# VH-VL binders against Counting factor-associated protein A (cfaA), part 2

Target 1, 212 residues: Counting factor-associated protein A (cfaA), of Dictyostelium discoideum (Social amoeba) (q54z64)
Amino acid sequence: QFISIQKYDFSGNCKNSSDSASSFEASSESAAICMQNDLLSGIVTNEGVCLIFNEVPTTFIISTKGDYIVRSIYDINDNNCQGGIIENKAIEIDECFVECADDYHGSTYLFSTETSLNYPSNTFMEISYNGECDGQWKTSFNYLQYYIVNKCNVAHEIETHTFSVGCNSTSSWVSEYAGEVCTVEPTVTTSYPIVDNCGDLDNSNFIDYCNI

## First folded at step 1 (VH-VL)

Design B06 (framework fv_libivirumab)
Fold by ESMFold2-Fast, scan of step 1:
Structure B06 (fold): chain C 212 residues (1-212), chain A 126 residues (1-126), chain B 112 residues (1-112)
Amino acid sequence: as target 1 above (212 residues)
Amino acid sequence: QVQLVESGGGVVRPGRSLRLSCAASGFTFSSYGINWVRQAPGKGLEWVAIISYDGSYKYYRDSVKGRFTISRDDSKNTLYLQMNSLRTEDTAVYYCARGQYYDFWSGYKTYYMDVWGLGTTVTVSS
Amino acid sequence: DIVMTQSPLSLSVTPGEPASISCRSSQSLLHSNGYNYLDWYLQKPGHSPQLLIYLGSNRASGVPDRFSGSGSGTEYTLKISRVEAEDVGVYYCMQALQIPLTFGQGTKLEIK
């Protein structure tokens, strides 16, 4: 069984849920909406896998319990999820919800379970293996992370900066923008070769896949 | 080993400035929000300021807002507190404490403080 | 601001006896995620504060099982089942639900 986590763009308003600067909620006029056209990125993982992302400050394991997907949060310095659990968060399966970081920035999420591997088209994917990288990633991957190509994403390090991802059969690239929208020329574009064969790099436990 | 070490305290007259530093080691500094907490002689703990893991959120106690500035330099694993227009009531031991855990995917934050420095003493006297 | 009130402000306990400290918040500390954002700290004489209990009832790493936290909403309790000499110090509760983070006044525990 697979766990799917989808992140959607949120163009609504987040408002302080109290007179505090640390608690924000979507306004009553900004409902959670998980529409395909707003999908930005996602993760597909097997249950019980320790998820660590270099570009995001998160370390967690995902499991299922009844009608819930449970995220067990670990200290960010715990690279194998064998230490103490900091927090357990239960998310209702197939519940679209908004998470607000401040009064202007939020994201919409959908957690679901799948019996077969599904991922969207027009994506750049990074696939991780747990152990042997045997060339049959669809039946033996650890987890995968995808980005919808040419969609505008908020950079996690600088809230006023955005980025988009693109790829073709030989290369992937990240275009960074100095602003809240990806409507001007990018400040920096960094290109990388596609690593689409486990044999391309000795002892490699990852591959790239441009799904366009 | 995980540790925080404060420095920069001293004795100054009212209206002067001090810059406190907090050096982090033994953990990925850029993944955590860090707090400044102070304690006046013979009094309780008082939260002063926090900076998020990415530096995008900075919050202050009302009594220091506009006078104190929290900042970080992740390339040096160091947190700073620039204290301007110091008042006698700012006299305290200042601690830095690791305490913000941010889950990027959910956007939720927690603020319990699990690692504390030894403190640096600031005395503002006439 | 959320106001945190501790009681008692001081207590003296003979070694091996239990101790109980209460903490009250001016508004509920229960978040929509189901957690109570109330933490307990101990400051031993001449030392920095140290975390004892986080999110209501979870013991921090290295904290003996004689310490326990309970409560929900606006009423919280820290219990020490058998007080030992090394438990002397000032205990603080802290709400972590909203900025500014606020501490209780502190409870001084002494051995007699």
Scores: ipSAE 0.007, ipTM 0.472, lowest interface PAE 9.4, mean pLDDT 79

Design B07 (framework fv_libivirumab)
Fold by ESMFold2-Fast, scan of step 1:
Structure B07 (fold): chain C 212 residues (1-212), chain A 121 residues (1-121), chain B 112 residues (1-112)
Amino acid sequence: as target 1 above (212 residues)
Amino acid sequence: QVQLVESGGGVVRPGRSLRLSCAASGFTFRNYGINWVRQAPGKGLEWVAIISYDGSNKYYRDSVKGRFTISRDDSKNTLYLQMNSLRTEDTAVYYCARAHIVGATKYFDYWGLGTTVTVSS
Amino acid sequence: DIVMTQSPLSLSVTPGEPASISCRSSQSLLHSNGYNYLDWYLQKPGHSPQLLIYLGSNRASGVPDRFSGSGSGTEYTLKISRVEAEDVGVYYCMQALQTPWTFGQGTKLEIK
C-alpha cells in the first residue's frame, strides 16, 4: 500500500502560524479545499520512508494507523529518521487540511492511501530508489515527487516569488517570476538534462521522468 | 561530522568557463539549501548564489546573473556552480555554505574550506 | 539592495578587556513576525567563516557566552565581554531578511 500526499494552492491567510515553516501546524481562516484544478505537486511513498515536505523543511516518516496517516517528525539534521521523534501528527485519511509556512503563506494538503498506483499526467517526476536502481521505476520505487507542468507555484523559502516547471523527453526547466504572480515573461529560466539512468552510487538514487 | 569540500578551482583567462563542485557529507544533503559565498584576496565576504533544498528556488547576486548557474545533484550529495564568461572581478576563494532555514531562523551554519578561482590574462 | 555598514573597521584590544562592534543596515531588518534578521560571523586568520549569532541575539551552538548580540531595526551590536586570544579575526554582520544577502565590510579584531 502506498501513501499519497497532494499539495494544492492556498489563497487564504495563516494567522495562527507561530513561526514561518513551523512543524506542520494546521492553520487557516478559510475552509480547506482540495480541488484538482489547484493541484501543484505531490509525493507518493511507501510506509516508513524518511521524507521532507516542500513547505516545511523538516524530516518525517509516514505510517498508517487505523483511519489515520501518522507523520512522525524528526530533526532536519536526522539523516535517516533514526533519532528521537519530535512530534507525531495524525491526519485523517482523505481529509483536506492547511499547513502554514508563515502568517500569509501556506498550502492545502490531502493525505490518502492507494493499493494501485495512478500516476498524474502532465507532470515532471523525480523518482527515488533505495540504493541501486532496480529497472522497474514506474511500478517499484522508494518514493516519488512530482510537479504539475506549467502551474504557477509560490516559493517562500528564501524570498516570495513564483515559479513554474516544464519538461520534455530530454530536459526539464524552471521558470522564475518576480513577485507573487507568474508573469508572461519569466525573469530567469534554468534548464536541466533529464536524468533517465541511475548513477554509480550505492546510496539512494534519483531518476527524472517527464510524464506528458 | 558535517563536512563540505569544494573543488574545481583554478587559473583561467577572462571569458572562459569553470565549474565548481561542493561535496557534502555527514548530514542529509537533500534537506538543506546551500550557498556559494566568495572572498576576493584581502577583501570581505560576498554572497553569490543560493539553491533551495528541493532545487525549486535559485537566487543570484546581480553581477553574476546570466553568467553563473547554481545546481545540485542530491543522488551524489554534490552542489555545482557553473561559471561562464568569467571576469577578473570574479577572482576569489569560493566557499559553499549550508543554509539553515527552519521556522523563523535563516543562517549559514557550516562552511567548506574554499576553492580558489583566479581569472587573469 | 540592503547595505550593511560596520564600525569600527579595526579594533585592538588587550586580553581580558571588552570589545564592541556596530552594524547598521540601510533599512529595517525587523520582520512583521517580530524577528530581526541579522547574523554575525567570525573568520579567524586562514580559516573559513563560522556562525556566532543569529536572529540578532541568539548565540549559535558551541559559541561561548562571552559573545552577545543586541539591537533592532537598523542598529545592531556584537559584544565580547572578555576578549581572548582565540577571538582574533574578522567579524562580519549579514542581513538575512531578503536577497541578495549582504555582508558588512568586516571588522578586524587584534590583540595588543
Scores: ipSAE 0.000, ipTM 0.426, lowest interface PAE 17.5, mean pLDDT 77

Design B08 (framework fv_libivirumab)
Fold by ESMFold2-Fast, scan of step 1:
Structure B08 (fold): chain C 212 residues (1-212), chain A 120 residues (1-120), chain B 112 residues (1-112)
Amino acid sequence: as target 1 above (212 residues)
Amino acid sequence: QVQLVESGGGVVRPGRSLRLSCAASGFTFSYYGINWVRQAPGKGLEWVAIISSDGSNKYYRDSVKGRFTISRDDSKNTLYLQMNSLRTEDTAVYYCARTGRYSGYEFDYWGLGTTVTVSS
Amino acid sequence: DIVMTQSPLSLSVTPGEPASISCRSSQSLLHSNGYKYLDWYLQKPGHSPQLLIYLGSNRASGVPDRFSGSGSGTEYTLKISRVEAEDVGVYYCMQSLQTPYTFGQGTKLEIK
């Protein structure tokens, strides 16, 4: 059994609550919408894996408890999930929801379980192995992270910037934009070779896969 | 808090020059493109010029091309507009406005403006 | 240059009533990337302009949800569902599709 975490584009806005200046919530017109055409990125993972997402400023472990997926959140500087749990969030399986990050924008998420590995087409994937990268990642992987190519994502390190990911059989690239939506002209594009062998990653158990 | 403060306005005769400054604080100045927008007394908004975040691209309204030069000094968090060969039609309040956090083209923060009067 | 035309040029509303402002562009503001490069600004009396709506329909940070933007191609609308006293000022649309960026002539909103 795998756990699938899907991140979707959020077209609404997060703003200060009318009742409190210290909290943020989605606008009254913003509804949670998890449509295939709005899918931006995702993770497929086994239970108990310590996950670090570049565009999500938390470290967490996912587990399944009855009809819920439980996300155990650790300090942002805890990269191995060995410290104390800051918070446990129970998320109903197959329930689309919006999460606001104390600012003017948010993200839409869907957590689900899968008995077989599925991932959308037109993706760039980074696959983590539990052990050797032997080409059998579908049976021995720890987790995988994917981006839908040519979709706009918010850069978490520089909150006012966005990026899109592209790939082909030999390279991947990240195009960065000076704004919260990806415009026609990126400010910078950085290219990387596709890493299809663990030996290319220097002491890591990751490979890249362009699923175009 | 994001803040933009314009200065350098004044009263000058036609044909003279002025240099406007816009001092930025509360954000990483080098990450943003910045615009100059003007407003003549009792009139609407009129876009003047833009400089990209890295300073490599500059665009101008046709009526000011060859007369105005936009520049920036990121070490001082300051934007400039050098205005040469001033005309009476350049009389306006001049605002600096940051390219936005959203599309990179909307103007999400504006200064208070500095007044330029060109009079004979 | 893209010409932006607003209507009406002036309107007076009773507090709590809705208001609607139209903006027409001389060419489509829809880009091949799917975005509509039309932004709305409010200039309150004696103040600098402030951003209300970007990319046709998205509210800027801190903008109340009584403001909404809609439209496509060459026709865009800003709606205020329930006008409040603080909404008085001049509203401008701006195309940000290409330089030179151009503003509409402005719509003055007054409270009756």
Scores: ipSAE 0.000, ipTM 0.439, lowest interface PAE 18.1, mean pLDDT 80

Design B09 (framework fv_libivirumab)
Fold by ESMFold2-Fast, scan of step 1:
Structure B09 (fold): chain C 212 residues (1-212), chain A 121 residues (1-121), chain B 112 residues (1-112)
Amino acid sequence: as target 1 above (212 residues)
Amino acid sequence: QVQLVESGGGVVRPGRSLRLSCAASGFTFSSHGINWVRQAPGKGLEWVAIIWYDGSNRYYRDSVKGRFTISRDDSKNTLYLQMNSLRTEDTAVYYCAKPYGSGRFYGMDVWGLGTTVTVSS
Amino acid sequence: DIVMTQSPLSLSVTPGEPASISCRSSQSLVHSNGYNYLDWYLQKPGHSPQLLIYLGSNRASGVPDRFSGSGSGTEYTLKISRVEAEDVGVYYCMQGTHWPYTFGQGTKLEIK
């Protein structure tokens, strides 16, 4: 049993956003904006596994409860998801929704469950093994994150800047753009080698996969 | 209350060794990677080393590779930095620092008061 | 190694006036996951460093809202909207996108 978290492009407005995140409906039809052509990135994880994401100060367990996916959030002082739940957040399965960073910028999300491992083509993938890493990653991963290559993304912490991700068999790269669209030459492009051996590059065991 | 307390600093001659300790309290030590950061007198901050929460990954500043060894004893909630073949350029206040983000070890939100290492002839 | 360059190296500010500190990296700090691993620290005289901003623009717990961080790629800025006497010290940027982690050289802020 896998949990899929997909992030889609969003061009509506987010009036009355909050710092934490607001599940605010777009001014039109929210369900229509979770279409595959608008997919930007995603995460796939096993149900009930403690997740240690590189980008967030907390750890999570994601599980299912009836019609909901429940994200149990633990303080960084409890890295193994033991003891200290800060918050339980419930998200309706297969319900497209918007989370807002400010009044004008947000992202569209879809949480779903899968009985088989599903991930899209034309992606750069980072596959995490927080405790274990082996050559059978499709059956032994902790979580995987992917980016659709050559799609324009809003930088999570900087709404006025955008980026795109690319990869080939030997490298991945991030192209960063000034402003809210990826319409001009990138201001900077940073390249990284493809990491296919656990522990080579980071404090977390992970490998990279260019799924082209 | 989350605290880190460094100890083990002192005055030594070049070529000698020191072992620094960092005692942790108020959080689950075994679940955190911890950094060593140093600051020479009147100079800026300089990252030295990190050990991952389970001890499996250790990273060092190039100038200390082969001379310094970071380690931990989770039963004692204590981080160590074994410093061999000390040089005058290693003179600094040494801090241990806990990252805010556990997966990428960013945002050092808790720092000790530091322990002073002086390497002089 | 990534070189972090701060400017100015020092500034003197009248209380209540704004201050701005820049940090430049020799290479982009945007990770493939979209985050900027750029921290800002303040070291008050005689004290350990303290975290002000993480991931480019997020204020650490207990940090007043007069502090803000912005920027992306290779250009980052820390702004203080109204400087107070307690803000005296040395400000450092730090990158955590690439190993080894590296700090800027520091910017000393003094009150006039």
Scores: ipSAE 0.000, ipTM 0.429, lowest interface PAE 17.9, mean pLDDT 78

Design B10 (framework fv_libivirumab)
Fold by ESMFold2-Fast, scan of step 1:
Parts: structure tokens; C-alpha cells; sequence
Structure B10 (fold): chain C 212 residues (1-212), chain A 122 residues (1-122), chain B 112 residues (1-112)
């Protein structure tokens, strides 16, 4: 019903790893390995939702097929996922994956399915709607994305840098750090108002939720 | 010392195939999306294809879809362009170019390779 | 596809004079994240293209202050306040918002 994508802190070394996390191809025990590390962020989505991923130009839809979550990739100009599928990528459910950006940096991911909506506390959440925008977001959302507040996140998509997310009832902020550690002083901190009603900011169909 | 070096160009007849390579050095190749861009003699730049950092997403110019395949081998720090069913209009210098990010998340193409020449003629 | 149109396609300037190149896109390049996904590149004779300006107005490392980029949405301008001999080449704008990524036709800058 729900698809959960969780990103955990990575403490390993990719250079000579021999792909040890993926070699543990046992569902429940492999997931437990991910959970030994700090949860940093995640996404919860319904099956069949068209998502636009902005870090690398792509548009995709997620579905389940047997023991796999399938990401169907569409042309970036197709923001409704109604055109032809460019590629399908299958990701095994409940397996811990290490994705390496270079010899020393990577991310640890767990893809799972849930019958009930589940998300952690101490998070900043952004919730997207594709229907009636109302206060019943738990039954009316397309997807939600969360960050565990005040945790150091490593971005490996394009270049290694780090950031942390914070929020309170009225504001959220992102603090960015040069390099691979969240030093005491961020290079840049950017603040945003909490959008807690659909359409409050630029006629958008999303809300923010500081789940502290 | 950040470099991209293309190779594999040559002279071929229409309908034949060529495989271009782009060797990367001086940076972590697997962190970046990489593009192929071409330039016909005396003409402008024309984007050909892009491959994502993890190889899961590939996009092409319409005129090369179904004929060209972009791929990467991160263990060898090498990007490939397999060109099938070549046409005279594919004659060009082919460049590879990294999609770079800075610490603020700004994106651009840097570096570019030196180019490799493909000539499709009878 | 987003069509990029440059004007003029060629210009000749005496050293020390200013130069201005326009780039128009068929669709807005201003994303909701606030970035204008337009870059400017220079290709010197016999050389690979090199970055001048990224995301509308940000000057690349090592690019002299005499180069500036401006504009938003569908209208962009590259300005050279004082043209020097080393600025000779073909200038290209490129949109990086949507695939296919598209370039303008190029503007050839020559010294008189």
C-alpha cells in the first residue's frame, strides 16, 4: 500500500567493500543491518504516484511486483508519467542497500512496503497533495518527505557536502557545511516559513509539518 | 588535474557502428552525471545524451533515440556512446562533459573533453 | 523541446568596446526553486567549450569581471564591458531545465 524509502547514515568504506551489504541478501536480517545506523531522512509514497526527482533530471512512478519495488522512469519533460517508459529499475524489498558515490562516501537505503502510514518523530516533513487539499493529509497525500532534525546528512548525488535540517512551529531551516562533516559553523543557513495550509505559499498543493 | 579524454572516433560508411569512450581522471567519476555533446563541422553545439551518476537514468536527443546508447563503467572511470545505424548527419566532433555541482548546489558543465571526430561518409 | 534563439549571430567589435549577446527561450527557464537554468559557454577557435556564466548570472571561477549575465524567464543577456583580443570565439547559451538540453545557434565574436 505504502512504499517507504529510508536513508540511513553511512559509516563504511566503499573502496574495498566487495559490496558486503548487498551480499547479505536475506530480507529481515539485511534490514536490521541498516537500522543499526542513524535514520537521516525518508520518503513515504502511495503506489502509482508520479514523482519528479530534481537532483538528477528524472520523472518516475513506483509500483510493487512480487518481491520488488519497481521504479518506472519517464522522460524529464513528462511530468504526468503518461508517456512511454524509458527504463524500469527493480529494487528488492526489505534489503539493505549501500550506494557508493566514491571510494569513501555512500548512502545506505532500505526500501519497504507498509500497510499503515508510518513516519518518525523529530522530523521536518513536506507533504504533497494531488487532490483536495485539506486537513486530512494522512488520507489525501501523494507522498511525504521527511528529515530527522539536527542530523548531519551527506549529499552524494553530485559532490560530497553535508547539511542539517531544523524546524519549529513557524520556520524550517537548512544549514549547509563544506566537506563531509557538519562542522560547528555552517557555511550557509537558509530559513523558510512553515506552510501549514495548502495554497498559503505561491498557490502550492503542499504543506510543511514540524513533527517535534 | 580534472580531465575527460574522448577516443574511438573515425571514418565510417552510413549504416555502420562506432563506440566512443570518454576516460575520466582527477575526480570521483561515479558522483556525476555525464553528457555527450556534438558539433558538426562549422555548426553549433548539439546535446546528444546524458547518463545519471548511478547509470539508472538515460536521456537522448530524439534523432538518436534507438540508434545510440549511453553507458558507463565506473570501475574503469569510463563513459561510452555506442552509435549504431550511423547517418551522414551524425558527422561531428563528439565531446563528453561532466555535470558539476558546487557546494551551494549550483550546476553546470565542467570539464569538457578535447573531443573525438566522427565522419560518416560514403 | 525548448528552443533557444541567439541574437546577433555574429558581431565585430574594436578592442575596448562593449559587446552584448541576447538569448531567448521558448519557455520560461525560471524554476520554482528560484534558479534560472541558463548557462553561457565560450568556444575559442580550435578549443573545447568553456563555462562563462551558470544559472543566469553566476560568473564561473577564473572568468574576468568584464563578463556578466542577466535576465530571467525567457530573456537573457551576456555582456562584455570591454572586449579584449582573447574574447574571440563563439558564444553559446544553453538551457539545462528540461531534456533535451538545448543550445542557441551561437554568436561569433570577432575583433575588427
Amino acid sequence: as target 1 above (212 residues)
Amino acid sequence: QVQLVESGGGVVRPGRSLRLSCAASGFTFSDYAINWVRQAPGKGLEWVAIISYDGSNKYYRDSVKGRFTISRDDSKNTLYLQMNSLRTEDTAVYYCARRYYDSSGYKWFDPWGLGTTVTVSS
Amino acid sequence: DIVMTQSPLSLSVTPGEPASISCRSSQSLLHTNGYNYLDWYLQKPGHSPQLLIYLGSNRASGVPDRFSGSGSGTEYTLKISRVEAEDVGVYYCMQALRTPLTFGQGTKLEIK
Scores: ipSAE 0.000, ipTM 0.424, lowest interface PAE 16.9, mean pLDDT 77

Design B11 (framework fv_libivirumab)
Fold by ESMFold2-Fast, scan of step 1:
Structure B11 (fold): chain C 212 residues (1-212), chain A 124 residues (1-124), chain B 112 residues (1-112)
Amino acid sequence: as target 1 above (212 residues)
Amino acid sequence: QVQLVESGGGVVRPGRSLRLSCAASGFTFSSYWINWVRQAPGKGLEWVAIISYDGSNKYYRDSVKGRFTISRDDSKNTLYLQMNSLRTEDTAVYYCARGLTVTKFYYYYGMDVWGLGTTVTVSS
Amino acid sequence: DIVMTQSPLSLSVTPGEPASISCRSSQSLLHSNGYNYLDWYLQKPGHSPQLLIYLGSNRASGVPDRFSGSGSGTEYTLKISRVEAEDVGVYYCMQALQTPITFGQGTKLEIK
């Protein structure tokens, strides 16, 4: 079984939220609330895998227990989840979680389980392997992260930066924009070569896939 | 077990070049973003440069941009800083420091492993 | 560039008493993901810097629980509940929100 974490755009008002900066406090809203907004990015992982997320800078193992997805949090210096569990955080399956950065900006997350591997089209994907990269990524990956190409993501606090991700057969790129929206001209564009098998970049345990 | 060791410092004249090395051991070097941070005598910490885990992204402090080049050789578990057109204001102890981030996207926090530093003195 | 300003620049503390160091950023370090991208480092005399606190309030591995970080946005505080002799050194805050990465000017802690 696979665990899917989807990040959706948020256009709501976070005013009067309590402890909104303490992310991952569950909100009891149905999955349909998340799906009213644009999907921006996501993660698909196998149950029990040690993960380091770009949006959540902690080390996790994610598992299922009853109607809940449980994130077991480890010290950030524990990159293989062999130390003690610091905290267990639970979120109900198929409920939208709203994370607010301030009174006006936030994101919505949907945690779900899948019996088969599903991921959206028009994505740039980074696929991690837990060992030997055998070229059969759909059956041998550790976890994958995807970004919907050309969608605006908030990178930093409001009035500072947003970013978008793009790719083609030879490269991927991240374009940063000054301000709240991804306007005409990026201030910085950073390019990465597409790594289409492990070993293309000095002992890497990942591959890239431009799913356009 | 986890360790970074800098080398290559010395006394050099203005306008010359010097290459610093940082040898990593006890962890998967290829998985980490790594920083160079310097400290002038009696002064505070000053960030110099960072390189991504795959070597494709490099960011620099403005005052060294165009003069310094950060690079890595993962087959040797070694980070480099090529310093060209050295100036007296580049005089400092240079540290390499491992970040906690293993991702492509803007998470530069947590320099949890530092070397002991290598001293660069630029004088005539 | 984000400018980091620390206060005080130096303080002297009797052993066993608390100490508090403040750090201000020229812009908010609160990311849309809900984390504050501020680290605290300690440099003991003659030693390399060491990580104390990352992401505003998370204590680094091996750091005693008498150290704590708090704050959000533009105002941050490092607290030592009971200062010990081995805590002598220079404390630095650092913003990790964007490049160039910038440090505060440092706060020197001395035992009286």
Scores: ipSAE 0.006, ipTM 0.508, lowest interface PAE 10.3, mean pLDDT 79

Design B12 (framework fv_libivirumab)
Fold by ESMFold2-Fast, scan of step 1:
Structure B12 (fold): chain C 212 residues (1-212), chain A 122 residues (1-122), chain B 112 residues (1-112)
Amino acid sequence: as target 1 above (212 residues)
Amino acid sequence: QVQLVESGGGVVRPGRSLRLSCAASGFTFNSYGINWVRQAPGKGLEWVAIIWHDGSNKYYRDSVKGRFTISRDDSKNTLYLQMNSLRTEDTAVYYCARDSYRWAVAGHFDYWGLGTTVTVSS
Amino acid sequence: DIVMTQSPLSLSVTPGEPASISCRSSQSLLHSSGYNYLDWYLQKPGHSPQLLIYLGSNRASGVPDRFSGSGSGTEYTLKISRVEAEDVGVYYCMQALQYPLTFGQGTKLEIK
């Protein structure tokens, strides 16, 4: 069984900020709606395995328990997720919710389960391996992350800026825009070759797939 | 707990060889990529080499290519750096540093050893 | 090779005051994944380096919330909201986008 985590466009505000957040707290500020035409990016991972994602400084297991997807967080030194659980985060399956990073910024998420591997079209995908890299990634990946091509994504750093991702069979690119919207010419566009073998470009154990 | 312990440093003349070791404990060694990073006296950090968790990929900075070889023995939980044709510019404290992601390489080093000193004198 | 340049090279701060360190890369560190492959490390006097921030803005385990990382593309900043005596040391940025991995030249933080 696969677990799907989808991130959708969020234009509201939040009042439940927590310190430079990495937490999945439901927002009380906005009613959440997860429509496919607002999908920005997502992650698909296997259920019940001890995993690590690029954005989290801990190990964890994502599993199901009743009507919930549970992310059980372990110390990063617990290499098989057999030690004490530091924290459990439970999200209702198929329930759209908002997670707030601060009082002004948040993201809309949907957690779901699937018996077969599904991912949307018109995506640039990065597929993570646990040491074996091959062309049959559908049966051998740890997790995959995708971006809907040519959609505007918001990044909150030194100042708010936005970006979009594009790709073709030989290249991927990121276009960056100043400010909160992708309505002006990009300030920078950076291109990279498609990496279809582990170790190429040496930025991680990933291969790229342009699913156009 | 996680520990990385470097050894094998010493004082040698230019052109000689040394083999550094990094003994790992407190984690599943064969699941992590490990790096060598060096620091010359009073200078900044300089990345030297990496070996991936399964030994499949190895990368080096250009100035040590052909002279240094990184390897691992997972049965002994030990990382090695074979250093040949040493130059005075290789004088540094050598650290081994664990990549923070198991079964993957992310380039973020969460644990470092205390270092072993290599002095190439002439 | 990607060249990493830090500024200032040194700074002295009174305890409780903020500090800010900048890091510039010779090319964008923003990958197609949307992540910025820029990390920050602290080396305290006589100690090994320790990870503070990874992927631009994520605090490593055990790092106090007074540390924050920000930036994208070629310009990054490490901020300490209230400097404490234990924060003395040399701060390094490092790009992890491509091999060879490269560090900035370091910024020495001292207490006045």
Scores: ipSAE 0.000, ipTM 0.419, lowest interface PAE 19.6, mean pLDDT 78

